# Designs tried in a protein design chat: VH-VL binders against q5vz03. Part 1

Every score and structure here is a prediction.

Target 1, 156 residues: q5vz03
Amino acid sequence: MVDILGERHLVTCKGATVEAEAALQNKVVALYFAAARCAPSRDFTPLLCDFYTALVAEARRPAPFEVVFVSADGSSQEMLDFMRELHGAWLALPFHDPYRHELRKRYNVTAIPKLVIVKQNGEVITNKGRKQIRERGLACFQDWVEAADIFQNFSV
Positions, changes and structure headers below are counted from each chain's first letter, unless a header gives other numbers; antibody chains aren't numbered by Kabat.
F, E and O are the ipSAE of ESMFold2-Fast, ESMFold2 and OpenDDE, as the mean of both directions, binder to target and target to binder. V2 is 0.75 times the mean of E and O plus 0.25 times the DockQ between their complexes.
[cut] marks letters that were taken out.

## First folded at step 1 (VH-VL; framework fv_ustekinumab)

Design u01 (at its last look DockQ between E and O 0.04; V2 from the best seeds 0.00; counts 0 for: pae O 11.0 > 2, placed apart)
Fold by ESMFold2, look of step 2:
Structure u01 (fold): chain C 156 residues (1-156), chain A 122 residues (1-122), chain B 107 residues (1-107)
Amino acid sequence: as target 1 above (156 residues)
Amino acid sequence: EVQLVQSGAEVKKPGESLKISCKGSGYSFTSYWLGWVRQMPGKGLDWIGIIYPGDSDTRYSPSFQGQVTMSVDKSITTAYLQWNSLKASDTAMYYCARDYYDSSGYYPFDYWGQGTLVTVSS
Amino acid sequence: DIQMTQSPSSLSASVGDRVTITCRASQGISSWLAWYQQKPEKAPKSLIYAASSLQSGVPSRFSGSGSGTDFTLTISSLQPEDFATYYCQQYNSYPYTFGQGTKLEIK
């Protein structure tokens, strides 16, 4: 993820900071572009939370999956309230990090919510993650992980 | 200039099919959600649902789920609302309207089409 | 579903009057409320979004206030072109719901 997130820090909804590369290494990464003022974002976020919880928080073997929220909120308080109210236990770019805007441009995000699934090098696996989750549920993760250049665990 | 131009009035009988249209111009059609609203004669406004023309993702009001189908043709920047079998209770004015978002905020239904009157009677 | 209740359902007023219309949500919707004006045989027109922000081109005599569950639309000095039906709409969560409308008639 050094190509798109480099040495930057990410934050949790509780305000803790983590190093982006350490948190995202060897995982399928979903870049989540959304905002609290956007009604479609408020509609989708709980579904993404359920998806993440099933794959990571409640799974017997947590999947190699992480979400990075890229906020388009108008204020830090709106962003924090949104995360606290509807988000899962994933990560975000800090509100004041100007890279939020650079990522939007890089992935040509014109409408939100948008869920862009990327490889470790930032290459797009799919830019239709929202639709895939809505239509196929957990099954769509298998397609994403098969396309990713990561190490997968085997059960014996 | 943003415009939403809807197809003309329809007079139909119960059981017939119908597809009405909403053509968007003056903006990037695939970048913004588009909603449909029903207004029965002498009544208020009912939200039917919303569609994202970029990938055809849809959300319907529970009251309309299974009653109508929303779709788009991106090549002609046109959205559709379709019935397979009309009922007299489908008699209403139908509007399309755009949801808009930019750096300053979110604007639900900032532009509306002129409406399509659908009359269903035997 | 979030129910939206407008009050009054109808009212009569004279040009120059100050008019208020209220809208109550069945549960908290923060500030995610819009107001629309509809004249007979015309499409609705957006007036207010985010409870209190004026849409482009809307006269400053219109204002909105409130958050949570209780919201108001105020017309500070009624003009002849303001006689219409007014609707509130919550856009906090799906399904988006409208109030039943308030018909503002000339006295």
Scores: ipSAE 0.268, ipTM 0.742, lowest interface PAE 4.7, mean pLDDT 88
Fold by ESMFold2-Fast, scan of step 1:
Structure u01 (fold): chain C 156 residues (1-156), chain A 122 residues (1-122), chain B 107 residues (1-107)
Amino acid sequence: as target 1 above (156 residues)
Amino acid sequence: EVQLVQSGAEVKKPGESLKISCKGSGYSFTSYWLGWVRQMPGKGLDWIGIIYPGDSDTRYSPSFQGQVTMSVDKSITTAYLQWNSLKASDTAMYYCARDYYDSSGYYPFDYWGQGTLVTVSS
Amino acid sequence: DIQMTQSPSSLSASVGDRVTITCRASQGISSWLAWYQQKPEKAPKSLIYAASSLQSGVPSRFSGSGSGTDFTLTISSLQPEDFATYYCQQYNSYPYTFGQGTKLEIK
């Protein structure tokens, strides 16, 4: 995902700015397209939070996984409120970054929520991330790691 | 013109299988979620679940989980609701309706099909 | 599950009357409430979403208000075509739940 986002800055849930290259290097990246006003997004976000927490926030040895939230909210305030209410401790593309629209177009996102799992070069591993997490839970992450050409050395 | 056109009325016996359909037209079928709602005779509305046509991801109401199956065929822009073994308590009107999101807001059921009446009796 | 309670269950009114229907959620749902109109033997029709936003093509005599747990649908001047059953629906969380309906009858 560094090949696509490397020169950009991402934001944390607490408002800190980080360089995309440093944050995403050698990780499986999930691009998460969602909005607070969308009921399916409100339903899926807690499930993604549990999935993320088990892999990186709660685990004694964090897995090589990161989520980049690409907001479809109507305003910056709605985006921030959504992140505070339901999101995990992952990253987001800033609301005012015009690249939000380019990513949505690149990955053909029309309906939300959409979870697209990508390689470091931006190639899609799966565009059915939401369905896979719901049906298989943590087990689907192993498939993503194998497809991503990432060195595996993690605990789940 | 956005339309959801449902299959015709069905009269069945307990234990029989059934598959009813909802065909979308006038919009991008894979850009919207599609929901199903039951209305028993003389009663209110009861949410069955929703399906996303783009990847067939489903969410069922707990009261319908395991009783009915939702599916789609993108090539003919059609969604299905299926029973393996009907019960008399499945007698109801079944509606499909789409969920829509755009920059102005989220519309949980902005357009509805005309309904399919399912009657299950011996 | 979030329980939706409508009041009244039925209401008799005359053309030209101002009519108010209420809907109460068992827990906070922000503004994620929709209103539907259903005429006998017809599919429901979307009237209002996000508690107060009027659906395209719906007459301006219909309005919605409220947030959190208490919501209201108002028809400012009843017309003959408005006699129907009205349902509220929360879409804050799954499963979606509907109120039991309010039947609006001619006096």
Scores: ipSAE 0.546, ipTM 0.843, lowest interface PAE 2.4, mean pLDDT 89
Fold by OpenDDE, look of step 2:
Structure u01 (fold): chain C 156 residues (1-156), chain A 122 residues (1-122), chain B 107 residues (1-107)
Amino acid sequence: as target 1 above (156 residues)
Amino acid sequence: EVQLVQSGAEVKKPGESLKISCKGSGYSFTSYWLGWVRQMPGKGLDWIGIIYPGDSDTRYSPSFQGQVTMSVDKSITTAYLQWNSLKASDTAMYYCARDYYDSSGYYPFDYWGQGTLVTVSS
Amino acid sequence: DIQMTQSPSSLSASVGDRVTITCRASQGISSWLAWYQQKPEKAPKSLIYAASSLQSGVPSRFSGSGSGTDFTLTISSLQPEDFATYYCQQYNSYPYTFGQGTKLEIK
């Protein structure tokens, strides 16, 4: 199975480098397209942060979930500031990685913010991640996991 | 041990304001949604809404939108439900309850407070 | 909003009986259905989540089934402590909504 992010490297909000393949293995991946100067992005990002925090960051048993921020910011510094101010402890594609542009094209990102939930191979589970989180909260995650067809350690 | 402890019973008159509390302990208070439920005397459960203590994000039932306000004081791991002007119809038991999630699932209202009885009469 | 309708509203049964309570959603809610038990002057207690998963500490005589719009709570062999009011709740979408409740009384 080919990973949509392949052998690329991701970064944390603290600037640490992480191998995408290892970090995203057997997880539902949310591609988050956003920018700091986009008001709707600033509005939604905290909600996503809470969602992520509940599932992963502060969970006793972290859910198989990861967010990969694909920045539409104007600069690397702007992106970093955005991550520090409002983002959860998720991963990001480096600003200077040209794959950012390819991902925008691949998933037809014409407007931001956009949250696309995908399988590791890049297949779309849903392109309405924002709506689903807003309307259903954490309840939508299990649908994603089911659709992702990953190893599940659920009792559900 | 996870616990939600609510404030004591309230007796109020119509038009008065009220703020009841729910203190969480035994878990990361700011990491999980906390909901409120109304139960009028002899009636069923009504979902009021939920609040995320981490950033005070809220989801209200349309029936309660604008009627009550949910808030949180993270420093003392306490959630609040408040009215600006009580009505007789607000007389009910009010419960807080936690929504929880981990790798095994989502657990709506897995823990409840003991409830706060609010009586509004002239 | 999604309306949840429980049936029956009340029923009488004896210790040892098999009891079944149903809950119907006005639209599909997948398996995002929870069951609660409430005893007089007590807070509700979570019994079932995800339609069929037993909450921790709940006796195995309780079981849940169903998906989509029709759900069932079953008590295989009623015990004295099981006489209470039961509520279903959907958490498929906001606002989360409860059924009107089913009061289980002793015959």
Scores: ipSAE 0.000, ipTM 0.580, lowest interface PAE 11.0, mean pLDDT 92
ESMFold2 (binder alone), look of step 2: mean pLDDT 92; pTM 0.936

## First folded at step 3 (VH-VL; framework fv_ustekinumab)

Design u17 (at its last look DockQ between E and O 0.07; V2 from the best seeds 0.00; counts 0 for: pae E 11.6 > 2, placed apart)
Fold by ESMFold2, look of step 3:
Structure u17 (fold): chain C 156 residues (1-156), chain A 123 residues (1-123), chain B 107 residues (1-107)
Amino acid sequence: as target 1 above (156 residues)
Amino acid sequence: EVQLVQSGAEVKKPGESLKISCKGSGYSFTDYWLGWVRQMPGKGLDWIGIIYPGDSDTRYSPSFQGQVTMSVDKSITTAYLQWNSLKASDTAMYYCARLEDYSYGEDYYFDYWGQGTLVTVSS
Amino acid sequence: DIQMTQSPSSLSASVGDRVTITCRASQGISSWLAWYQQKPEKAPKSLIYAASSLQSGVPSRFSGSGSGTDFTLTISSLQPEDFATYYCQQYNSYPYTFGQGTKLEIK
């Protein structure tokens, strides 16, 4: 993640900070652009939460998957309230990190919500993550992980 | 299966009103923008506009602003295109189509199309 | 408005031919371009999105390329079912305009 998130800090919904490199290493990363006052964002966020929970939080073998929320909210409190209300146990860029705007430009995000699935080097696997989750559910993750070419354990 | 089923062909006279419909099924109607496209006889495709059924947010092409009205009844998963006073130049095939699921119409293409409604306006 | 210009306006070809259709935008649209196929008296069908991504169920003989202002749709070996009119559409910025179409006819 050195190209897009390396050496930055991320935050949890509980307010704890983590280093991006340690948190995202060897994972498929989804960049989630959204805001609390955007009705479509509020409609999609619970579905993404169910997806993440099934793959990571409540899985017997957590998948190598992480979500980084990139807020378009108007204030830090608005962002935190949104995360506490609807988000899963994933990560976010801090509200005051100006890199939020750089990522929006880099991935040409012109409307929200948007879910961009990226490799470790920031290359786009798909910018249609929202559509794929709605149409295919958990099955779409296998396509993402194959494209990301990350290490997985298959022994039983 | 995603389906968009449009109302039947219409034959009208200039000055009459008309409301044509597009009923969506097989998907969450309020989660996708729905667009309208005009095709005049023997001509190409004209983007009329899009509407978000969740809140009725509408975006019109400047060429169509004020010329036609888009609306939605989400309780019956149906979108409408309406004229208050038809002109002979409104004669065309009208398609509804679903946008790929993205907000505010800034990142979209049409992934499912209705069968079309032929509107004929003649003396 | 961003103007989309297709070339040629019409083209005659035989089964088995390789066909190339060009679409030019009046200003940069990155890769936010779609291609549609329309057969007579039928609704258009999506072929390609994001300039080069093939829709599911579309045969691999169709391909798209380009970025910025210049885009190409290629059919590597025409089949009888490919004779149709093809449209490009930009969805980079509002309003999302179509090209004027390219009619692909049997020679």
Scores: ipSAE 0.006, ipTM 0.496, lowest interface PAE 11.6, mean pLDDT 86
Fold by OpenDDE, look of step 3:
Structure u17 (fold): chain C 156 residues (1-156), chain A 123 residues (1-123), chain B 107 residues (1-107)
Amino acid sequence: as target 1 above (156 residues)
Amino acid sequence: EVQLVQSGAEVKKPGESLKISCKGSGYSFTDYWLGWVRQMPGKGLDWIGIIYPGDSDTRYSPSFQGQVTMSVDKSITTAYLQWNSLKASDTAMYYCARLEDYSYGEDYYFDYWGQGTLVTVSS
Amino acid sequence: DIQMTQSPSSLSASVGDRVTITCRASQGISSWLAWYQQKPEKAPKSLIYAASSLQSGVPSRFSGSGSGTDFTLTISSLQPEDFATYYCQQYNSYPYTFGQGTKLEIK
């Protein structure tokens, strides 16, 4: 299976580099398109942070989930500040990585914020990530895992 | 230009059935959700529900669930709101409106509205 | 259901005035709020979406702000054509719900 992020490197809010292939292995991936100067993005990001923290950081057994932030910020510094201020401990595509633009095109991102839940191969599980999180909370994750066909005995 | 043209005013008696229409033009009819809103005389707007013409998927307000039926005829880019048995309390202006989504299929607001269809139900 | 409460229900103002209308949601709706304008015997017209984004063709004197539960529609300098009834609507959760409306009348 071809990974949508391939051999790319991702970054943390602390500037650490992470290999995408290793970090996203056997996980449901949420592509998060957002920007600091976008009010709806700023409103949703904390909710996503709580969702992520519950699944990955606070759970007895971490869920197979990862968020990859695809920034629409005006600068790398603005992106970094945004991540540090409101984001969870998830990953991001580097600001200067031209793949940011390709992903926007691939998933038809003409406005933000947008949360696309995908398989590792880039196939869309749902385009309604934000709404599902808002309306169902952690309950929506089980559906994503099933759709991703990840063999995990995961229960919310 | 996006346009929604609704059928003319209706005068009905309680117990009668009614089907009003909303024809869309100037856009891809099957790609946008279409909603219905009720406005009783001198009152505010009531969200009835929405329908996706592409596959006729529907979302009804609990208050209107079972009271009305939304449908579409894609071939003529027309949406319908139907009552099987009208009540006097159904007297109102009914608007259809197109839903626009800047959240990529998650959240919708009404960006274009029909001119409304006045429905009067009295004995 | 999410209840939307507007305040005031009605107000009188003069041309040139700065007008503020508030909309409160019974629970958090993020920024998923729209504002509509309705003139007598006319269909509603979209003004604002996503709490603060102006609909195409809407004059810049209109602005929206807020997030979570409290939202505001502001008309910086009221024009004669702005006297109408205004409605907020949340589209965070089904069923989408409207505020009861605010009638803006000429003083």
Scores: ipSAE 0.017, ipTM 0.598, lowest interface PAE 6.8, mean pLDDT 90
ESMFold2 (binder alone), look of step 3: mean pLDDT 91; pTM 0.925

